# Designs tried in a protein design chat: miniprotein binders against Uncharacterized protein AF_0758. Part 22

Target 1, 276 residues: Uncharacterized protein AF_0758, of Archaeoglobus fulgidus (o29500)
Amino acid sequence: NTMTEDMKRSVMSQSLEQSFKKIQYIIHSVSFGEVPSQAVEIELQGGTLTLDKSDPEFIVAFVNYTETNPSNLPCGRVPNSVPLCINLSTGRLYTACTHTGYNFSACTLNHTIGKIVYRYKDWFLTLEAGSVFSKYSNQDYSKLLYEPRILYNATLSTPGKRFLVMTIPLLDGELSIGGSGRFRFVLNEGNSNVSLISVSNLGQDFNDAYVILRGTENKDAWCRFFERSGDVFNTTLDDTKTSYRRCSNSENAMASIKLSNVHEIIVIFRQVLFST
Below, E stands for the ipSAE of ESMFold2; O stands for the ipSAE of OpenDDE; V2 stands for 0.75 times the mean of E and O plus 0.25 times the DockQ between their complexes.

## First folded at step 17 (miniprotein)

Design r4 (from q1 with L18M K70R; at its last look DockQ between E and O 0.74; V2 from the best seeds 0.00; counts 0 for: pae E 1.9 > 1.5)
Fold by OpenDDE base, look of step 17:
Structure r4 (fold): chain B 276 residues (1-276), chain A 92 residues (1-92)
Amino acid sequence: as target 1 above (276 residues)
Amino acid sequence: SDRYEIRVRTNDPWLARMIALEIQYLAYEMGYEVEIVIEGDEVRIRFRGDPDELEEFLDMIRYIAQRFARRLAWRLGKPVPEITVTVHTEDS
């Protein structure tokens, strides 16, 4: 019997999803530093696989709502952070806080992290910030296929105090594959930035902390992810600070960190270099 | 299904946190719900499953722990720290 076109598409999509799962794993291994280099082989039956280094941007911002000069913030308490002004509505960052409205001083951990995108006709398979998403053009939502490497469900022996560990791959290098066949590319570890943040050390100098994915096409799925991680993230927003009441209505995927529930925050950005 | 407490002593607080991250993700991939407690260099995982699932989960935990330990040791130029994994059956 001849396989129908629908079945063929189904088989192909499943295969690619599994491939992305493997890629996700390998990226994590390299980003964490388990292995310095790893070759990846994938089989494609059409479509294109590309590295887009322009979006999204991953931002962790510790915000002070009253300080007008970011340089006055004790950013040393947020290692490797940069004092900047952030517009909590747009997610844009500025060197000076000379704007009105939803602009606030912050210590920011921010990187353009990029994404891997497989596209076949109206189907998109995306890996960004360690997560894998699937979306069809005719759909107004994305599906989170594989969760990111974010630890949020770990506590201290002291009740109510959790660890938040986020490992964010910074995708760099080159990747452009298309057509049919077996393709090979190599992932190599690059530079890393690690921030170890003790919440108790933040003091009163920071009012809130936010995680923002700016420029993602999978905002809805990210919002749902944050909602499922409700012990650590809050997708209900203060509209006097962010102009939005919900992540789902925001311009970017955005959630505040429940600092009262978190003892330690670890943010790891690791460059992963793609080459053929 | 029985309830188990898995304890992973890592001899390094940093290693413990990273192993905890991997265990969480592993549990997710395997379709398990776990509770993770980190105390110093020890990771405690509350797990519910049958003996076969436990054994598989333990094997993966041991693998992950040793892999991370070796890498850490290499980075630091030190001997590989000893990691111990123990399992306790919890009362019903």
Scores: ipSAE 0.516, ipTM 0.784, lowest interface PAE 1.3, mean pLDDT 91
Fold by ESMFold2, look of step 17:
Structure r4 (fold): chain B 276 residues (1-276), chain A 92 residues (1-92)
Amino acid sequence: as target 1 above (276 residues)
Amino acid sequence: SDRYEIRVRTNDPWLARMIALEIQYLAYEMGYEVEIVIEGDEVRIRFRGDPDELEEFLDMIRYIAQRFARRLAWRLGKPVPEITVTVHTEDS
């Protein structure tokens, strides 16, 4: 009976979407140390829930297009960054720059952040980078259900420029559960790293800055999120640097940060550990 | 009036930045459109709504600002800054 199955799927999807909203909130709460450990109970309703630590990678790159040796960059101005070569077409990182194609020296903030995936038949519900996405396998795109904790709509009165904060959970540990019934797992706080970047301190040693989600299955949804940012993120890309003209056509979800519009950038990576 | 400015004075410029992040996300979850301006240690939130929506939003802002201040002060080993929340209306 197709109508009965459709009604069951609608109720199931609403229940699991609400469960993912709770998980998103708990991840944020644990990362601030309000509760160092919290148990979560979920009804899987015949699906599977897994932690995938292999992708995506979250990259913030401050790029110099003419420097041939990444080690010569003043990466102290981007605290906790690593001087690497980035290919802006693929998002891949290397220790040396050939200064060919789309390879450029950068001070990089990067982590493999992982994701939590619920799968039931052709339906996927994903938590990555603090965002929750819904996708059916017959769709070309994901729906962004719950936004990440990225502050893009705030202005520092002095000097009248934007203030950008990106709070990105790093998902680690172990989670692989499935079936029917109620399942329990625990989230534990881990370490956090804070990078405070004053855009005026970057000077002329950096030409552009980029945010890249490499290996995400939710590229189009991330691109739409970046487009909503008003004047902080630019999803129109320079194809001489990236090989693409738009985020939507890029291999990865990527946007440049409009450095002329932003005075201060804070990047926070917060580790959260899953256990059963 | 349907236009208000909520001012959260934190007495700590770093705390103002973190509270602004929490307020933006709260507004997103509540379905409110807001404009946020940070001036030194003060977060200014321009809000459009009716008085009932304002009171709901204001109650939540007071709650999260004070709890967040305690958490961050504790993490940094500092005294909890005083948090002052005021509301201003605009004639248009």
Scores: ipSAE 0.569, ipTM 0.803, lowest interface PAE 1.9, mean pLDDT 87
ESMFold2 (binder alone), look of step 17: mean pLDDT 85; pTM 0.829

Design r5 (from q1 with L18I I64L V80T; at its last look DockQ between E and O 0.67; V2 from the best seeds 0.00; counts 0 for: pae E 5.0 > 1.5)
Fold by OpenDDE base, look of step 17:
Structure r5 (fold): chain B 276 residues (1-276), chain A 92 residues (1-92)
Amino acid sequence: as target 1 above (276 residues)
Amino acid sequence: SDRYEIRVRTNDPWLARIIALEIQYLAYEMGYEVEIVIEGDEVRIRFRGDPDELEEFLDMIRYLAQRFAKRLAWRLGKPTPEITVTVHTEDS
């Protein structure tokens, strides 16, 4: 019996999803503690797999709504952060706050994290910020296949106090493969940037904290993810500060961190170097 | 299904937080719902399942904890932290 085209497509898509699951696992292993290097073998039956280092950008911003000079912020309370001006509407960062509106001083943890993209005809499989997404070109939504490694379901012995631990892989190097066959590439551990933030130490110098994925094509899926993590993230936004009322309507995937519910925030950026 | 409390104890609070993250993700992958409490260098996981599921979950926890402990030790140039995994049955 000849397999139908639909069946072939289904088998292929499932295989690729499993491959991405494996890649996700290996990225995590290399990035955050198991091994410094790992070879990956994947089988493709068409399509292209590429590393895009241009998007998205992952931003964690601790914002002061009144301070006009970012350099006056006590960014030492947010280790490894950079004092910048952020436009909470566009997600753009500036060295100074020269404009009014939605521009605010912030201590920012920001990196272009990149993405791995598999493309086959109208189907896109994307790995970004440790998450895996699936999208068809004819659809206006993405599907989150595998969740990122963000700890949000952990509390202290004291009720109401939670941990937020975000591990974000920074994808770097080179990857461009396509066609049919078996392909091999290597992942190596690179540099890291770690921020340990005690919320109690922030004081009154910071009004809100935001997580922003700028330049993602999977905004809708990210918004849904944040909504499901409602204990630590708020997808309802202050339109006087962000110009938007909800993540779903925002230009970027955006959520505020519920600082009242979080005791400690840990943000780990780990570079993963791709090579063939 | 019985309710269990799994405790993972280390001598490194940082490692505990990493382990907690991994346990959460592991639970997600396995389709389990867990509640995680972190106190210093100890992670407490409330788990519901049958004995076979528990054993599998424990094996994976031990594996992950050891892997991360070794890596952390290597990075810091320190001895490998001690990891103790215990399980307690919650009284229904």
Scores: ipSAE 0.432, ipTM 0.746, lowest interface PAE 1.7, mean pLDDT 90
Fold by ESMFold2, look of step 17:
Structure r5 (fold): chain B 276 residues (1-276), chain A 92 residues (1-92)
Amino acid sequence: as target 1 above (276 residues)
Amino acid sequence: SDRYEIRVRTNDPWLARIIALEIQYLAYEMGYEVEIVIEGDEVRIRFRGDPDELEEFLDMIRYLAQRFAKRLAWRLGKPTPEITVTVHTEDS
């Protein structure tokens, strides 16, 4: 009956949520921890676990609102960045900038980072950008279960300084398993990309910086995470630049970086490869 | 409960920043409130607790500092610096 199924779902959800916590930890350990390769065993309890490499995209953009040619920007001050045009309303990137509407020249750090999705009937667990979310398909919102490695409270000896460190796993490889019983897969280290940005070196050539997750099913949860991190991130947006007043109303999960509150930014993209 | 200052010398200021952030995450996971200050290549963590809690936290910090820092330094093509962890009582 329905009461029995509710109890089974509760026990099942606890078990699988704990398994996703282990996967989160192993992703971190393979990337920056002790070992280059780690096996995972999981009991799927009738659901499916898949790697989706198509979405979301994680974007860090340093924007100049008046420069009409992205190639004129000093993107060497944002190591590993690419000069592109970004539409701040949609998060889409282009090689040419019309500098009309919501299109602006930017130095961009961006990757399609992928996600791991567990599905059982109408319930989803998702690991994306190092975070774990729980969602039911009949609801518009997600619950953030385990936070990403986006850290902002380390203090330098100089009062008022902050670092912003964003450690974002890029999920690649192959994973598609399902059914009942115990299943096994392996996570392997991949390539890494480290960008260290001194905010003082950005100078007057950049007006604002943004973090955007494009194509996430967990926008509301990301927006709440950014709001909770409000001494570094601003989810109140300039609607003349983005067409939205708030992260919660935008097409994507997006926040600006409070550059006055942050002295150094470190962006790390680390590939993790799944295999069975 | 007593106050302690845990000092993690990394001998690399960049590594100190990364280790400090990982210790902050560790403290969150263990349910400890800490104050972390970075002084050049040294991470200083102010911790309040009893001796058993301190011992547990120190064990995890030593594990984290040794293995994570060596792996990360190697992966990024940096020399692996000597990591030392000391503790000081703040009773005075």
Scores: ipSAE 0.203, ipTM 0.582, lowest interface PAE 5.0, mean pLDDT 84
ESMFold2 (binder alone), look of step 17: mean pLDDT 84; pTM 0.826

Design r6 (from q1 with I64M W74Y K78I V80E; at its last look DockQ between E and O 0.80; V2 from the best seeds 0.00; counts 0 for: pae E 1.6 > 1.5, pTM O .797 < .8)
Fold by OpenDDE base, look of step 17:
Structure r6 (fold): chain B 276 residues (1-276), chain A 92 residues (1-92)
Amino acid sequence: as target 1 above (276 residues)
Amino acid sequence: SDRYEIRVRTNDPWLARLIALEIQYLAYEMGYEVEIVIEGDEVRIRFRGDPDELEEFLDMIRYMAQRFAKRLAYRLGIPEPEITVTVHTEDS
């Protein structure tokens, strides 16, 4: 019996999805220091697997709508944050707030996190921010295959307060594989940046907090993810502050953090170095 | 399916939060919906599942928790935290 082309494609895609699941797991394990280095083997039957270090950018911003000088913000309350001006419409960051309209002072946790992309004809398989997405070029939506490592449903014994823990892999190094065969690459642990934020300590100096994925090709899927996590994230936006009313209509994937529901926020950026 | 509460005590609040995250992910992969409560150094996981699947889930939790404890201890240069995992059957 000869396998049809459709069946072959299906088998291949399933295999690659499983491979990405494994990669996701290994990224996580390396990020938390289980092993300093881990080799990954992947079998390809065409296509290309590449590390794109240019996009997306992951931003957590604690914003003050009235302070015109970011340097006046008590960013110490957001450990490892940088005082910057953020345009909540575009997601762009500036050293100073020289503009009006959607430009606000913020304490920001921001990194270009990169993505791993497998491309085969019109099919894209992407790993970014710990999530795995699938998208066809002829579709206007992405499918979230595997969820990111974000804790959003944990609560205190006191009702109404939750923990938000986000672990975000920073993909670095080099990866470029193409063609058919078995390929091997190595993941190594890199630097880490941890921010432990007590919401009660923020005080009145911060009006809102936002999570923004700037430059993602999977905005729709991210928006849906945030929406499903409605206890912690709000995908309804203030258009006077962000120029948008909803994440789905925004330039970038973005949601506000419901600070009234969150007791503690932990943001962990973990660098993972790829090499062949 | 029966209702269960698994308690993981770590004697380290930081480790507890990381364990909670991992448990959430594990539960997702296994098709479980869980409620997670964190109190200090203790994580409480409430879920509904079959008894035959519970043992596997518990084993994975124990393994994961111990691995995290070991990793944390190594990174911080401190003794490995004590991990206690207990399971309780919730009343109907």
Scores: ipSAE 0.511, ipTM 0.774, lowest interface PAE 1.5, mean pLDDT 89
Fold by ESMFold2, look of step 17:
Structure r6 (fold): chain B 276 residues (1-276), chain A 92 residues (1-92)
Amino acid sequence: as target 1 above (276 residues)
Amino acid sequence: SDRYEIRVRTNDPWLARLIALEIQYLAYEMGYEVEIVIEGDEVRIRFRGDPDELEEFLDMIRYMAQRFAKRLAYRLGIPEPEITVTVHTEDS
């Protein structure tokens, strides 16, 4: 019965979705654009808006399937990465690597990036990793309303391979508001880091690379986003390494990066601080 | 509809990479399909549309590139890079 309600989406849902588009833009303007600080006003219309700093995690992992000690990996070739053991089935990271099951040594770019969640009854709007999703609590799927700032369809003319940029906001600070009036909060710039990775410089020391969102409620939407670039991201997975054949069947949203098709990868994490 | 190639010379290969990302997202927001090629410090955008759509897209690209370069120069304490935008008609 809720399919009919989806087709007749209320004025309220359009207003809140547009507000989240504005928040997405302001996050970009503060972190990846022009201003160090900007205020936002929003009408919550009876719902709640909270910053959840506990999940999801955004993980980019450059994996070596045969090295048993992560500290032996040349992680300097993946700037700002940490040598850790990753379980490719769960996305969990460990300091010790047994290389049993799905545990492998990796140079890992990992951050708990947080999310902003608007909740009204059984409806959720979520901003995470620079994307906006809409989901009802009793459904298995969510809608990707506004894409993340991930460049996957650009080519470097020399050598004629893809160029991948992932710009991921890290949401921090404080936000917990609710009610029926107008509310105001401020977004401030924070710390940032940039990792420029030349795929040719990785050599044979890394077998595969993965992008994983661990703990997202929007797995299927992320999987469909990754499918949009079948020549950069691969949502068909090696189940001997991950225990899954497809992103859609995995515990987490997960894709490999087709290193044969990609010449450069840039990963940018930029902190955005919420305050009231 | 005609096919155009928009060329954005940034005079900085790093800036070209960031501008390419911004153009891809701008095209997405405006509902345009684009193909982006980066050659050194130049972003080349293949775009299909009518002249009104091209003019709108060009205006937004120029505006975005100017502001983005100004922000980077300010944050890094360096002279603002000069950005040049040109358009070429493709025969298709």
Scores: ipSAE 0.618, ipTM 0.817, lowest interface PAE 1.6, mean pLDDT 87
ESMFold2 (binder alone), look of step 17: mean pLDDT 82; pTM 0.783

## First folded at step 19 (miniprotein)

Design s1 (from n2 with E15L W74R R75W V80T; at its last fold request DockQ between E and O 0.74; V2 from the best seeds 0.00; counts 0 for: pae O 1.8 > 1.5)
Fold by OpenDDE base, look of step 19:
Structure s1 (fold): chain B 276 residues (1-276), chain A 92 residues (1-92)
Amino acid sequence: as target 1 above (276 residues)
Amino acid sequence: SDRYEIRVRTNDPWLARLIALEIQYLAYEMGYEVTIVIEGDEVRIRFRGDPDELEEFLDAIRYIAQRFAKRLARWLGKPTPEITVTVHTEDS
């Protein structure tokens, strides 16, 4: 019997999910310097595969709710951070604070990290922040297929103290392919930004810390991921600070870091360059 | 099934944390639930399974630890440390 269109789609989707898993692996390998350049070959039977460098933005913000000038914050305690004003409601960053609404001074680690998107009709397969998501356009939820490279289940010998290690690929370059056939593109290593943060060194100068994925279409899935990592992330938000009570209701995927429960935070941004 | 504690010593606290991340991800991929404790330059993984599962997991850990330590060391501009992997049976 002839395979139905739905069956064809299913087979193709499974194949592409495997391909994305491979891409995820290669991104990681390139990011950590195993292979400075790696070619990827993918077969498409329709649809488009593109690199979107505009979204999402990954933000780690250490916030002081009272300081009116971000430049007064000891951002040296958050290596490679930039003193900025952040609106915790919208996730937008500014050079100056108005100190109205939900705008606060912060030391920020922020990068537009981009995403790889495969689209076929109403189905989306997305790689962002090292995670792979699947979503149908008619649904308001995404499925996390492959987890990101974020360590959340590690503790010290001292009870109640956790480690948080986040490795975030920063996607850059060019990628735009579509149609039917076999396509080849190359991943090259780029720059890196490493932040080693000792929570005990933060002192009283920071009230809270937040992780924000701004502009993601997979907010719901990210929120669930943060919830699953409840030892280090809090998806319940202070609506007096963020305007929202929960990640699921927020404009962006957003969670606070439980600084009382985390001993050390490591954030690594590693640039990966796409080319054809 | 028995409970085991797998210990990976890297002689580098920085690498230990990054290797722990890789082990966490490995466990996820293999469908294992683990608890990870980091003590200085040593990663301790609590694992529950049968001897065959343990052996499979250990092989994977050894492979990852060696390869990733080497890669990460180069990336960080450090010499590749000696990796030691040991396993201990925990009492019920």
Scores: ipSAE 0.578, ipTM 0.807, lowest interface PAE 1.2, mean pLDDT 91
Fold by ESMFold2, fold request of step 24:
Parts: C-alpha cells; sequence; structure tokens
Structure s1 (fold): chain B 276 residues (1-276), chain A 92 residues (1-92)
C-alpha cells in the first residue's frame, strides 16, 4: 500500500542523501589530496544521475553605477575578473553597457558551474556550487541539506573586520547513469582559479559587490543561506539598481556583499571532472 | 564543556585564510560551534567541548592543515610551510 511505498522512499532518500554527502566530500578532497582522482560507488535505486553543465552560473560582481564603459574600470584590483556589463535585474552579462535600465559596468568573476542531479519520480537531489539540495517537483522551495564551502563568520584581527572565502566547484566531464544497480564513476581534479581581493584597494571605483546564482532551481534555499551571514551578505536589495527589494523576490538568488564590514574576499573556482 | 582556544600558526597568511575555511567546515560537519579570528598568519579558533571532543577536533585539524599546505605549495611552487598547532584552556 501507500504506507509501504512511503517507507521504501524514506529509506531510499536517506541512502541517496548520504551518497551525495560522500560525493560532496570527494569533490572537495580531490583538489587537496595526494592522489588527484577518486572513485565513487552509488546505488541509484531506479533513479538517474546526470551532470548538467548548462547552469547555474555563479557570479561575483564589483559594480560601478556611474561608469558607462566597463573597460575603464580598474579590474586589476579584482584579480582574474573580466570587465563586463551586468544587468542586476536578470544577472545577464554583456560586453558593453549600451542598454538602459539595470545595466552597470562591473569587474566580474563568473563561471557556468554546472550541477549533478539525481532524479527519482518527483524527487530531485542536486549538488551545485558545493551545496546539496533536496526538492520535490510540486514544491516551490528546496531544503539545503549540506552547506557550501563559504566562510562568512570569521574575523581578521587587524582591522577587526570580516573576511569572506568562497570555494566553488566547477563541474565538468561526463556523467549520465541510471537504473537499480550499483554504479561506479571517477572524479578527477582540474584547474583552479584563485582571486584575492582587498576591499581597501577597491577604493571609490566600486559602489557595491554582488553574489548571484543565475539559473538555480534552489533560489529560496540560497537566499536563506545568505541571510545566515548577516554581517557579510545583505539580502535586502536596492530596487533602483536591481528592480527587487529582497533576494526572495529576485529572479536570481542574489545578495550584496557588505563591503563596509568585509576587509578581504577570496574567491576560488575549482574544476572537477566526472567520468565513467 | 571547557572553553579552549586552538591556535594554528601557518607561517603563511594565505594558508591561514584557507585553513580557516577548512576548520569552519570541519566544525560544521562535526556539529561544533566555533569562533574564528585570524591574526597575521595564525588562525585562532574558540571551541567549547570536553577533552575527548578537543582531541578528535585537533587530530582532524592537523590532518587537513597538512593536506592544504601541500596543495598550496603545489599551486605556488614552493616548499610546504611548517604548521604548529597549540591549545589554550580559557579559565576565567
Amino acid sequence: as target 1 above (276 residues)
Amino acid sequence: SDRYEIRVRTNDPWLARLIALEIQYLAYEMGYEVTIVIEGDEVRIRFRGDPDELEEFLDAIRYIAQRFAKRLARWLGKPTPEITVTVHTEDS
């Protein structure tokens, strides 16, 4: 009956959630281990596991509201950034700010980071940006099961301000498996990109900074995560710049970085390659 | 239930920041609430627990600090920095 089916689904979900915790750990450890590759075994219990490289995009943008040409920004102060125009309402990036509305010049750190998705009937388990989310297809909200590697609650003794570290895996390679058996795939480390930003060196050339996940299915969970960091991320938005008053109403998961409270920002993108 | 301050001297300010991230996540996974302050190249972690929890946490910290130091050395093309971990009991 339905009660027996609910018991089987509960056992299955616990097993798959633990498997995703292992995958999250292995993604992290592949970049820092003595051996740059690790195998994973997973029992899919009739579901599918796929790598989707098309979204989301993870964006860190340092914005100047009055400069109309992004190429005039001192993007050397944001290492590895690209001068682009960002629309803060949609999160879309352009090479020039010739459009009106919510378009602003920015030095941007951005990548399409991908996600791995387990699907079984109406249940989805997703790993994106180092976080694991659970969602049922008929619900608008996601549950954050395992947090990303984003450090927001630590302090530099000098000058007594916060520092922010964001470690974001870029998921690449190939993964498409499914069925009732046990499956094996391999995770390999790829390239890394590290940006150290001193907020004092930004000067008056940048008005605000933003973190945006464009194209995530887990916006509400990301917004709640950003809210936990009250000193570092601000989910109350300026609607004259973004068209929204808060993260929960925004098209994308987005928060500003409270640059008055933060002295240093470190952004790390780490490529991880999936193969079968 | 004692208050401890764990100090991780990294001899590299870059490494201190990255080790702080790893320690915060380790604490999250172990169910520990910590406060982290960086002073130069030293990570200071305030932790409340019993001696067995402290020893488990310290062993994990030493392990991840060594791994991270090796990775950072690879990235920078330099020798692995020496890591020193000390513990202080916070009696009032």
Scores: ipSAE 0.670, ipTM 0.838, lowest interface PAE 1.3, mean pLDDT 87
ESMFold2, look of step 19: ipSAE 0.636; ipTM 0.819
ESMFold2 (binder alone), look of step 19: mean pLDDT 83; pTM 0.809
ESMFold2, look of step 20: ipSAE 0.639; ipTM 0.828
ESMFold2 (binder alone), look of step 20: mean pLDDT 83; pTM 0.810
OpenDDE base, look of step 20: ipSAE 0.412; ipTM 0.743
ESMFold2, fold request of step 24: ipSAE 0.649, 0.564; ipTM 0.832, 0.815
ESMFold2 (binder alone), fold request of step 24: mean pLDDT 83, 83, 83; pTM 0.808, 0.808, 0.810
OpenDDE base, fold request of step 24: ipSAE 0.393, 0.436, 0.324; ipTM 0.729, 0.751, 0.689

